# Designs tried in a protein design chat: VHH binders against MAM domain-containing protein 2 (MAMDC2). Part 16

Target 1, 162 residues: MAM domain-containing protein 2 (MAMDC2), of Homo sapiens (Human) (q7z304r168to329)
Amino acid sequence: IECDFEENHLCGFVNRWNPNVNWFVGGGSIRNVHSILPQDHTFKSELGHYMYVDSVYVKHFQEVAQLISPLTTAPMAGCLSFYYQIQQGNDNVFSLYTRDVAGLYEEIWKADRPGNAAWNLAEVEFSAPYPMEVIFEVAFNGPKGGYVALDDISFSPVHCQN
Short names: E, the ipSAE of ESMFold2; O, the ipSAE of OpenDDE; V2, 0.75 times the mean of E and O plus 0.25 times the DockQ between their complexes.

## First folded at step 17 (VHH)

Design J1 (from D2 with T100Y R102T T107K F108T; framework vhh_5c3l_4; at its last look DockQ between E and O 0.01; V2 from the best seeds 0.00; counts 0 for: pae E 8.2 > 2, placed apart)
Fold by OpenDDE, look of step 17:
Structure J1 (fold): chain B 162 residues (1-162), chain A 121 residues (1-121)
Amino acid sequence: as target 1 above (162 residues)
Amino acid sequence: QVQLQESGGGLVQPGGSLRLSCAASGFTFSDHAMSWVRQAPGKGLEVVSSISTSGGYTYYADSVKGRFTISRDNAKNTLYLQMNSLKPEDTAVYYCAKLYYTGYDWKTDSRGPGTQVTVSS
């Protein structure tokens, strides 16, 4: 579940298919013609990579982009941390869900800060007593909601400090 | 072949303590989640506590939370259950169990012969 998105396999993370909005790899030599994207958190350079979704591709109200992790392979609980950027806080909702094999969704985190175009640290209590996916979800209410970026997912088997 | 052997059971008074141990062999202990299950007279098997491979995650049944502590020593291939503030309702045969995934949740794969725990005044 840990990932810095610097390898081609992206730690097995995949998109739920959406014809308009998806999570893409940012950084490196990749440029977005519609948005000024950040530098990655890992290396603090243009050569590093992260994941991002851009509202410029939104065509419908409440269009959703989901980045889905592989299933966990062993019981685990602790603090799930990741870095994220929200360019602007209006017209988007950024949340983290768990989903089990039965299809049960549970929201375990939601961004509550206005956009600041800076890397923020999220620390979330995470429990998976049986195989689960984590899903990074961005819901857009329009095409002017800016970008959401994600980088450096990590897990610690101790409770979050916050 | 998978072998699990429980020990440490016995007779104690209410409020007493016991520490169960489980010696594991025949598989890579550190690669598998483990569990303690129990069966009381006239009742079915119930999961008492579970622990992840590294010990970072622990589960407890509501009936034992705050009283029991599960732990493991992967270097010794041993699983432990510290039982404090024991109650008559904790009376059961306690089994050490290797866990596996059924496609929906975690279930017990292999179990030992069990160790009797009796709580009585």
Scores: ipSAE 0.022, ipTM 0.266, lowest interface PAE 6.3, mean pLDDT 90
Fold by ESMFold2, look of step 17:
Structure J1 (fold): chain B 162 residues (1-162), chain A 121 residues (1-121)
Amino acid sequence: as target 1 above (162 residues)
Amino acid sequence: QVQLQESGGGLVQPGGSLRLSCAASGFTFSDHAMSWVRQAPGKGLEVVSSISTSGGYTYYADSVKGRFTISRDNAKNTLYLQMNSLKPEDTAVYYCAKLYYTGYDWKTDSRGPGTQVTVSS
């Protein structure tokens, strides 16, 4: 469930495909830039890598982008942490869910509003006594929802500091 | 405090037209997607149309597609519904509503008192 998204590697995370909004790799590649891209947290430069979702591609109401971890392979409990950045949060909701193999969905974290332009650390108490997925979800209600960026997902078997 | 006030309803013949308005106050109108919802006599609520924050994207129920046009004027904090080619089946109380995300789905709520539209020969 840990990933810094470098080397064009998603660490087993996959999109639940959506025709309009999906999580994409940001940073690293130099192409025709389309919008202002955030600086990568791991290397603190535009040449590093992170994942992001941008609302400019929303075509329908109620567009949801989901980035889904591999199933956990052993029981674990502790602190799941990650860095995130939210821009123009008025039209987006950024949340973290777990889903077990029986399909039980539980929200375990939701971002505060409005977002901070700098990278923020989230620390989420996490328990997976049975195999489950971690899901990073962004919901948009229009193309002016800004972006959400995600980097440096890690896990520690000790409780969160807060 | 969110306030929504619908107007422009009335009695009209089949095939006629009406234009509904909704004046909004108590929130930043331009930051929220909006919808029109109707309730026909003896029926549940139906979302008839929705519009994004900027007005760049719209939704229409199949029953009104091609006949109704939703629009907004963010400078005037006003939502509109142009209703053409009206049918008796369009008879309902029409409500202006603010969209919100429930964590699982998008829903309409925070609506005004509604405006009656009656289409009858």
Scores: ipSAE 0.012, ipTM 0.268, lowest interface PAE 8.2, mean pLDDT 75
ESMFold2 (binder alone), look of step 17: mean pLDDT 86; pTM 0.861

Design J2 (from D2 with D31Y H32D R102T T107K F108T; framework vhh_5c3l_4; at its last look DockQ between E and O 0.64; V2 from the best seeds 0.00; counts 0 for: pae E 11.6 > 2, grease 25.3 > 24.2)
Fold by ESMFold2, look of step 17:
Structure J2 (fold): chain B 162 residues (1-162), chain A 121 residues (1-121)
Amino acid sequence: as target 1 above (162 residues)
Amino acid sequence: QVQLQESGGGLVQPGGSLRLSCAASGFTFSYDAMSWVRQAPGKGLEVVSSISTSGGYTYYADSVKGRFTISRDNAKNTLYLQMNSLKPEDTAVYYCAKLTYTGYDWKTDSRGPGTQVTVSS
């Protein structure tokens, strides 16, 4: 469940493939010339890596990109934390869901707007008493080009500090 | 607290036109996609049209394409629906709705009390 996205490693997370919009590896000089992407949080440089979604390629209203964790293997409860950026002025909705093996979704976090140019820390109370997936999701709700970036996912078995 | 108030409904002859308005308050209107939904007598809700935050993307149900035009004025916090070439099957209560993504689907988050549109001779 923990991942800094370095060394070409996704820590078991998988991208739900979509023909138009998906999560990609960013950083390490992988910058799309048609969008403005930030430097990596882990190393604070353009050579570090993170995951991102960019709405420049969205062709249909309300398209969704999903980055999905492996199923949890043991009961766990505590604080899930991660760093994110949302390009200012984009129309994206960035949310975190859980999905159990029966397919039931639950929203456990949603990013506030507006975005800024800095990495933001999110701390989310997380409980998985039975196997479930954690899903980082970006829904596109407008024509403006923009990105959502994600890095440094971690979990602590104690309540969030907030 | 989110508030939506529709207006502009009424009785009109087939082939006529109406313009619906929806005044929004209690939230940042420009940050949310909006929709017009309708409920004909004895039927469930139908999404008539939707519009993105800036107005750049629109959606229309097949039954209204080419006849209805959705628009928004973010400076006035107002959503509009221009309804031309009205037919008796357009008779319904029309609701202004704020949309949200639930992880499964886009659903009505909030809606107003609605405005009645009746198309008959």
Scores: ipSAE 0.005, ipTM 0.206, lowest interface PAE 11.6, mean pLDDT 73
Fold by OpenDDE, look of step 17:
Structure J2 (fold): chain B 162 residues (1-162), chain A 121 residues (1-121)
Amino acid sequence: as target 1 above (162 residues)
Amino acid sequence: QVQLQESGGGLVQPGGSLRLSCAASGFTFSYDAMSWVRQAPGKGLEVVSSISTSGGYTYYADSVKGRFTISRDNAKNTLYLQMNSLKPEDTAVYYCAKLTYTGYDWKTDSRGPGTQVTVSS
């Protein structure tokens, strides 16, 4: 589940297919013609990579982009952390969900609405006693909501400090 | 607690106009997308129009496009629906609804008691 998105396999993370909005790899030689995207959090350079979704590709009201992890393979409980950046909080909702093999879907984290165009640390209490996915989800109300970026997912088998 | 209160409904002749208002309280209005939904006699709930948190994006049902205009004033915690060129088929109870995404779809989380709109000759 841990991932810095620096390898081509992206730690097995995949999009739920959406014809309009999806999570893309940012950084490196990749440039977005519509948005000024951040540098990655891992290396703080143009050579590093992260995941991002850009609202400029939204065509319909209430579109959703989901980045889905592989299933967990062992019981785990602790603090799931990741860095995220929201260019602006308007017209989007950024959340983290879990989904088990039975289809149980649960929100375990939601970003604050205001964006600050800086990397923020999220710490989320996470429990997976049986195989489940984590889903980074951005729901859009419109095409002018800016970008959401994600990087450096990590897990610690201790409770979050905050 | 979320509270929504619609107003502005009434009886109008075909071709007439109404302006609905919705006063919101009990939540951060500017953080939520809002919708107008309506229920006509013998019919289910229909989404009439939706507006994003900032107001920068709007949705309209095909049946009302070009006639209705949704807007919001986040400073006043108020949602509006300007209804022009009203038709008899627009007759319904109109509700102001707070949209919440649940991971599955966008749901109308809360709505007010509604305001009756009747279009009749």
Scores: ipSAE 0.516, ipTM 0.786, lowest interface PAE 0.8, mean pLDDT 93
ESMFold2 (binder alone), look of step 17: mean pLDDT 84; pTM 0.847

Design J3 (from D2 with S50R R102T T107K; framework vhh_5c3l_4; at its last look DockQ between E and O 0.01; V2 from the best seeds 0.00; counts 0 for: pae E 12.7 > 2, placed apart)
Fold by ESMFold2, look of step 17:
Structure J3 (fold): chain B 162 residues (1-162), chain A 121 residues (1-121)
Amino acid sequence: as target 1 above (162 residues)
Amino acid sequence: QVQLQESGGGLVQPGGSLRLSCAASGFTFSDHAMSWVRQAPGKGLEVVSRISTSGGYTYYADSVKGRFTISRDNAKNTLYLQMNSLKPEDTAVYYCAKLTYTGYDWKFDSRGPGTQVTVSS
């Protein structure tokens, strides 16, 4: 589950294929992007990496990008945490889901729009008593939806502190 | 000022066909995914079909798959539903709807007044 997206490593996370909108690696020496993106959270430098999705690639209304974890292999319960950033004043919906092996989705978290460009910490109570995937999802209603960035996914086997 | 106007409903025998139309105005039609939804007597709203802005992606409820075809003509600002092999269970008011994604399912944010489809002997 845990990933800081460094070392060109996605920790087993994959995109669900979409012809227009997918999560990409940002930061480091990757400079050829359509939007101005922040420095990463982990190292706060141009050399750090994170994942992002940007609406400028949207060609259809209501397109959705999903970043999907590996299936859990052992029961776990505790606090899933991550840092995220949402471009201010843009229309997108950033949510976290679980999906069981039967394919049933459950929303376990949805971003508030904080109104600033800072990295925000999310802490989400997470329980996987049987195999499931964690899905980071961003929905856009067109190419003016801005971006969402994601870094420093971690898990702790104790309850969230907030 | 979103305006959606359905037409093409009516009474038809089981096994028959109808073609519904929805004229759109007050928004840029080609920029919006669209849906047909229906409400059968004594039931809630059901999504029948959805279509992407270009028409390249479509969705059909299991109950209508293979019998209904959604299409759009962006030059005419018109949404269509071709309904074949109609069954009494298809009796409903059919609404044309502009879609919003909720993170779980699609729902409309605007709809027309609807057109009645009645399938009976």
Scores: ipSAE 0.000, ipTM 0.140, lowest interface PAE 12.7, mean pLDDT 74
Fold by OpenDDE, look of step 17:
Structure J3 (fold): chain B 162 residues (1-162), chain A 121 residues (1-121)
Amino acid sequence: as target 1 above (162 residues)
Amino acid sequence: QVQLQESGGGLVQPGGSLRLSCAASGFTFSDHAMSWVRQAPGKGLEVVSRISTSGGYTYYADSVKGRFTISRDNAKNTLYLQMNSLKPEDTAVYYCAKLTYTGYDWKFDSRGPGTQVTVSS
């Protein structure tokens, strides 16, 4: 599940199909005509990449964009960390879920900070004793929710320090 | 070969308690996640609870949360299920199941013969 989104395969992360809002690759030569997107967290330059979703494409209330990891392949427990940026948080909810093979969702993290247009570190206790997907979800209440960006997912087999 | 043997089942009144045990052999017990599954009359297999290799993570079906506790003793190669506040709807054959990753998903590749749990007044 670790990923810096710098390679084309995106570590196997995929979108749940949504006709309006999806996670896209940001950075590099990719430009968003609607939003001023950040530089990636990995290289702090225009050469790096990250994932983002932009509310400008929202057409329906409570529309969600999900970025889904591959299933974990070995038991793991520890601290899952990632960097995220919320341009503005009034009209979006950014959450992290696990989903097991039976389709059971569990919310393990939710952003509770207002948007600050800066990279923030999230540290989440994560346990996957069975195959699980990690799902980054942004729910939008409207098209003025700004963008949410995600980068540099990492895992440590020790408990989070915070 | 993998062997799993459940014990501890029986007849109990509603509100009663039972403690199931599963003796494992034929594989490195501590390397495998384990599960308790049950099959009630006329129903399919239901995952009751899961536990990670170290026991640090546990899962419970909503129907048993707060009443059942899964645990393991890796030194004894034994899996446990403490069942409290039993209800008639808990009546089922309970199986100890070994979870194995097949390269694509987790499967119950082995389970014991089961132990009958009957909750009745």
Scores: ipSAE 0.018, ipTM 0.275, lowest interface PAE 6.9, mean pLDDT 90
ESMFold2 (binder alone), look of step 17: mean pLDDT 86; pTM 0.861

Design K1 (framework vhh_8ghr_2; at its last look DockQ between E and O 0.01; V2 from the best seeds 0.00; counts 0 for: pae E 22.2 > 2, framework grips, placed apart)
Fold by ESMFold2, look of step 17:
Structure K1 (fold): chain B 162 residues (1-162), chain A 122 residues (1-122)
Amino acid sequence: as target 1 above (162 residues)
Amino acid sequence: EVQLVESGGGLVQPGGSLRLSCAASGFTFSSNYAIGWVRRAPGKGEELVARISTSGGYTSYADSVKGRFTISADISKNTAYLQMNSLRVEDTAVYYCAKLTYTGYDWKFDYWGQGTLVTVSS
């Protein structure tokens, strides 16, 4: 489940295709032509890759973008952590779900308060006693658009410790 | 207000052809502007597939589509076209029409349409 998005692949994560909104790769050598996306001035972040959704180009709201993990292959429990950014003041909802093979969705995390132009750490207690997917979702529920960015997904078999 | 409306997407068999259209409004084709077609496949980054300068008629293509895709513009209709021939399964993506402004050094994306889906499948 761990990914820093620096390889030619998404570590097994897939974007659920949607006609209007999708997760895309940003940063690194991939040229960002979206002038309002954040730019990190530190050397390391300027060369790094991340995934993002930007709703300023969406003409129709009430749509969701989903980034879906591979199905887990063995029972696991612990702390799922990741870094995210949300453009301040937008109406987007950023949430994390699990989905089992029977199609049962459960919300396990939701962004509480949008940050400023800084990366925020999320730590989520995660349990997969049977095969399941982890889904990062951005829902577009209003007219104030903006971006959501995601990077550095990791898992630890130890409970979250803040 | 600038608006770009794509049309012409659909389902096509491998080896087939489609023509995408981009009707532009809210600006006039002139120097320093280009129309580009950008595609985004699920889980992948953006790819600028083709670009045409609206004032000079000059074109540019991604290596992945050279010899198969042709971009053109009809200034009198304020419309750009992407002719896609010899389509492959890997061409499956949402195709966006974009307005680009030349900054003297590089092309800046200003506006995007809502996209049109192209699915290449047997």
Scores: ipSAE 0.000, ipTM 0.087, lowest interface PAE 22.2, mean pLDDT 69
Fold by OpenDDE, look of step 17:
Structure K1 (fold): chain B 162 residues (1-162), chain A 122 residues (1-122)
Amino acid sequence: as target 1 above (162 residues)
Amino acid sequence: EVQLVESGGGLVQPGGSLRLSCAASGFTFSSNYAIGWVRRAPGKGEELVARISTSGGYTSYADSVKGRFTISADISKNTAYLQMNSLRVEDTAVYYCAKLTYTGYDWKFDYWGQGTLVTVSS
């Protein structure tokens, strides 16, 4: 599940299909005509990549965009970390879920800070004793909620320190 | 003999709350076990709405109930609970408690209770 989103395969992450809002690759030569997007966290340059979703494409309230990891292949437990930006926190809810093969979700993290233009570090206790997906979900309250960006997912088999 | 006994069902208005209980006997909450709540709505199939491991307390929810339902367990009482908030008409169903065993790959349903009826109606 570790990923810096610098490879074409995006570490196997995929969108749950949504006709309006999806996670897209940002950075590099990709430009968003509606939003000024950040530089990637990995290289702190225009050449790096990250994932983002932009609320400008929202058509309905409470639409969600889900970025889904591949299933874990071995038992694991420790600290899952990632960097994120929320441009306008009042209009978007950014959460992290696990989902098992039975399709059951567990919310393991939710952003609770106001949006800013800086990369924020999230550290989440993560346990997958059996095959699970991790799902980065953005729920939208309106079309003017700005973007949410995600980069540099990492895992350590020790408890989070913060 | 393994037994699961549900209680707490009833009639509530939309937006209301209920708390279901599942009293388990014949086995002890421990590793490799979980308690699940499965509901059967009129004219619909069975849906696993929530599950909790009886050792680590790992919880999981169906998309249809996440954010509204909370599953918990009291190991000392060998009892699991389902707190149901913000109930909707579509939550109307018979709710069953089930014992699950982890097989090393997935969860297997072993035993079921007799169910408790939850009716959400204005």
Scores: ipSAE 0.025, ipTM 0.371, lowest interface PAE 4.4, mean pLDDT 89
ESMFold2 (binder alone), look of step 17: mean pLDDT 81; pTM 0.815

Design K2 (from K1 with S60Y T103R Y111S; framework vhh_8ghr_2; at its last look DockQ between E and O 0.02; V2 from the best seeds 0.00; counts 0 for: pae E 19.6 > 2, placed apart)
Fold by ESMFold2, look of step 17:
Structure K2 (fold): chain B 162 residues (1-162), chain A 122 residues (1-122)
Amino acid sequence: as target 1 above (162 residues)
Amino acid sequence: EVQLVESGGGLVQPGGSLRLSCAASGFTFSSNYAIGWVRRAPGKGEELVARISTSGGYTYYADSVKGRFTISADISKNTAYLQMNSLRVEDTAVYYCAKLTYRGYDWKFDSWGQGTLVTVSS
């Protein structure tokens, strides 16, 4: 479930298909790229070490973009950590879920309103006593929801220190 | 455990008003959750009457109640409300509060309350 997004793949993470919103690989200046990307322009390869989603293509209310981990293969418990950015002043919700093999979702973290536009560290107590997916989700209520960026997902087998 | 407790049902005359409440516990409101009201009339199937995202931003109403019912949410109290105005005999039903999760373009029903009876008659 660890990924720095510097490899030729997404560490086994997959997008749930959605014609309007998806996670993409990004790099450089997130603020300029996210707000001005043309509809016919896309990144053709990995350009950096983060993933992002932008609301500019949203056509329906309550659209969500999900980045889904492989199922865990062994029991694990500890601290899941990652860095994220949320565009200031925009209506979106960034959440982390677990999903079991029966399809039941459980929210284990939700972003607070950030005090600034810097990368924020999230540390989430995580327990997978049976196979589970970890899901990074951004929900938008329209095309003015801004963007969310995600990077440096890691796991430690000890309690979160904060 | 998720719990949904409805209140506010009763007997009312046609043209009257009622306000239903749904107190939720066992989960935190988030943008991918919604509270919905589903009704079940004698001899009929279930009808989704109204739904509100738990952020309070967006609503849905069935055509049968549009313009007469208003759904709202108070996140600080984990409570959703259905204001029912201009009630008709056809609105007579057991009204259930439901928790819904938005997944893959669809709202899925996760949990249901026990229901509250609304009778419109006189």
Scores: ipSAE 0.000, ipTM 0.091, lowest interface PAE 19.6, mean pLDDT 70
Fold by OpenDDE, look of step 17:
Structure K2 (fold): chain B 162 residues (1-162), chain A 122 residues (1-122)
Amino acid sequence: as target 1 above (162 residues)
Amino acid sequence: EVQLVESGGGLVQPGGSLRLSCAASGFTFSSNYAIGWVRRAPGKGEELVARISTSGGYTYYADSVKGRFTISADISKNTAYLQMNSLRVEDTAVYYCAKLTYRGYDWKFDSWGQGTLVTVSS
């Protein structure tokens, strides 16, 4: 699950294909002509990479972009942390879900702050006693929701401090 | 060399079932890859029917097959499957297995099988 998105394999994270909105790699030589995207959190430079979704590509209401992790391979419990950035908070909802092999879908985190175009730390209590995947989801209400960026996913086998 | 070999296609009546297999070689199923089933019907474009991460993760289904088709992967056999139930005449197509890999910006199809014909007819 841990990932800084600096490798091409992106730690096995995949999109749920959407004809309009998907998570893309930002940073490096990759540029978005429609939006001024942030620098990655890892290196604080243009050389680093992160994941982002841009509402500029939204064509319908309630379009959803999902970035899905590989299944966990060993029991784990602790604090899942990641950095995220929401440019504008009015027209999007950013959430984290778990999904097990039986298809049980559970929301374990939701961004509740307005966008500030800065990297924010999320700390989520996470438990995976059996194989499951985590899903970073952005739901858009329109094309004016700006971008959502994600970087530096980490896990610690201790409870979250905050 | 990456090779994908489909099997299991054939003639079936409406309401019937088929199970397609995609035997992969030249690479090992892992979190770095995904397998997709794409079908092409005569005179129609390609349609992504289903997709699965080869790590055994998320499965995607086209609305046209949701609830009827099931994609799965056996990592130990380096093989993916497409269980097709409640087949309809409109499911008639050549079904291709494809390997997907992230190519920096997005997941791309980078290898295809030869395809297997599925014919649903009375």
Scores: ipSAE 0.000, ipTM 0.194, lowest interface PAE 14.0, mean pLDDT 88
ESMFold2 (binder alone), look of step 17: mean pLDDT 82; pTM 0.830

Design K3 (from K1 with N32D R51S S60Y Y111S; framework vhh_8ghr_2; at its last look DockQ between E and O 0.05; V2 from the best seeds 0.00; counts 0 for: pae E 17.5 > 2, placed apart)
Fold by OpenDDE, look of step 17:
Structure K3 (fold): chain B 162 residues (1-162), chain A 122 residues (1-122)
Amino acid sequence: as target 1 above (162 residues)
Amino acid sequence: EVQLVESGGGLVQPGGSLRLSCAASGFTFSSDYAIGWVRRAPGKGEELVASISTSGGYTYYADSVKGRFTISADISKNTAYLQMNSLRVEDTAVYYCAKLTYTGYDWKFDSWGQGTLVTVSS
């Protein structure tokens, strides 16, 4: 599940199909003509890449964009970290879920900070004793949610320090 | 004129693999477009199997093919691919390549290939 989104395979992360809002690769040669997007966290450069979803494409309220990881292949327990950026915090909810093969869906993290247009570090206790996927979800509750960006997912087999 | 030409279909045994290609012409791969593979089995509706932004911006997989199918795009060749592994009998269908255009608020299927038949049978 670790990923810096710098490779074309995107570490196997995929979208749940949504006709309106999806996670896209930002940075590099990919530009969004409708929004001023951040530089990636990995290289702090326009050449780097990250994932983002932009509310500019929202057609209906309460639409959700889900970025889904591959299933874990080995037991894991520790701290899942990632960097995220919320341009505007009022009209969207950014959450992290786990889902196992039986369909058990559990929220393990939710952003509780207002948007600040800066990269923030999230540290989440994560346990996957059997195969499961993590799902980064942005729910749009209004038309002015701005973008949500995600980068540099990492895992450490020790508990989170915060 | 936009044209999509599928290739790579055929007969394969369960557990086998096939690689479908979708050669696109009449437009250039970019972030405004996506290629989707839609399959249709007799008596069933259409199912979007996988899709990819032609700039590599995102991918989608149906739950039914996750972990088995891989979609990719080669911008330099204006071609998309669907690598199908661990094929199952229920994967039998005509597979269509489709061009999607992002309108800024929706995705539209605006062009289709003629389809390629994939038959998975023992």
Scores: ipSAE 0.000, ipTM 0.184, lowest interface PAE 15.3, mean pLDDT 88
Fold by ESMFold2, look of step 17:
Structure K3 (fold): chain B 162 residues (1-162), chain A 122 residues (1-122)
Amino acid sequence: as target 1 above (162 residues)
Amino acid sequence: EVQLVESGGGLVQPGGSLRLSCAASGFTFSSDYAIGWVRRAPGKGEELVASISTSGGYTYYADSVKGRFTISADISKNTAYLQMNSLRVEDTAVYYCAKLTYTGYDWKFDSWGQGTLVTVSS
């Protein structure tokens, strides 16, 4: 479940399909067959590569973007941490859920006071006694919801230190 | 096994249009991949013409085709399309559909189709 979004095929994370909004990789440079680099869409980060979602493509009232982890493969308990940034003065909801194999969603974290300008550290007590997905979700109420960025997902087997 | 099947090629006059299709199997467009079109013309080697992320709207176009070609995807059909307008003789090539994986540093080509010939000639 750990990911810095630098070295992998998103560490197995995938977007749940949404025709209007999805999570993109931002920052850094990409070399391909023709050495053409992607264009930054919103901002560059000191943390290198990151994932972000932007409301500019929202076409319908109440659009949701989800970034979904692979199922956990062993029982785990401890602290899940990550860095996030929410565009100041926007109308979005950034939440973290778990989903079990039966499809039950449980909210385990929600961002406080959207609109902070800096990267914020979140530390979330996480318990997966059976296989489950971790889901980063952003809900928008329209194209003026701003953006959310996510980076440096990490897990520690000890309780959150605060 | 990943399989990519191209269709829609043919002979067309300069200024004409064609729409290429790439039907994919063995992986889903809900994964973190992209589908790209690569063309190969005699003496020119391979050129990545366009690509689209399978999970979202991120697209890339080579400068040689910007404004003339449009790539799209139908996630429900696991199919990518390349609409080619205002075709020129220089667009003559075998067009291959390819699965691209973003590895954090660059795009990597994992799989190729058989190719479909596009000939632009008067």
Scores: ipSAE 0.000, ipTM 0.111, lowest interface PAE 17.5, mean pLDDT 70
ESMFold2 (binder alone), look of step 17: mean pLDDT 79; pTM 0.786

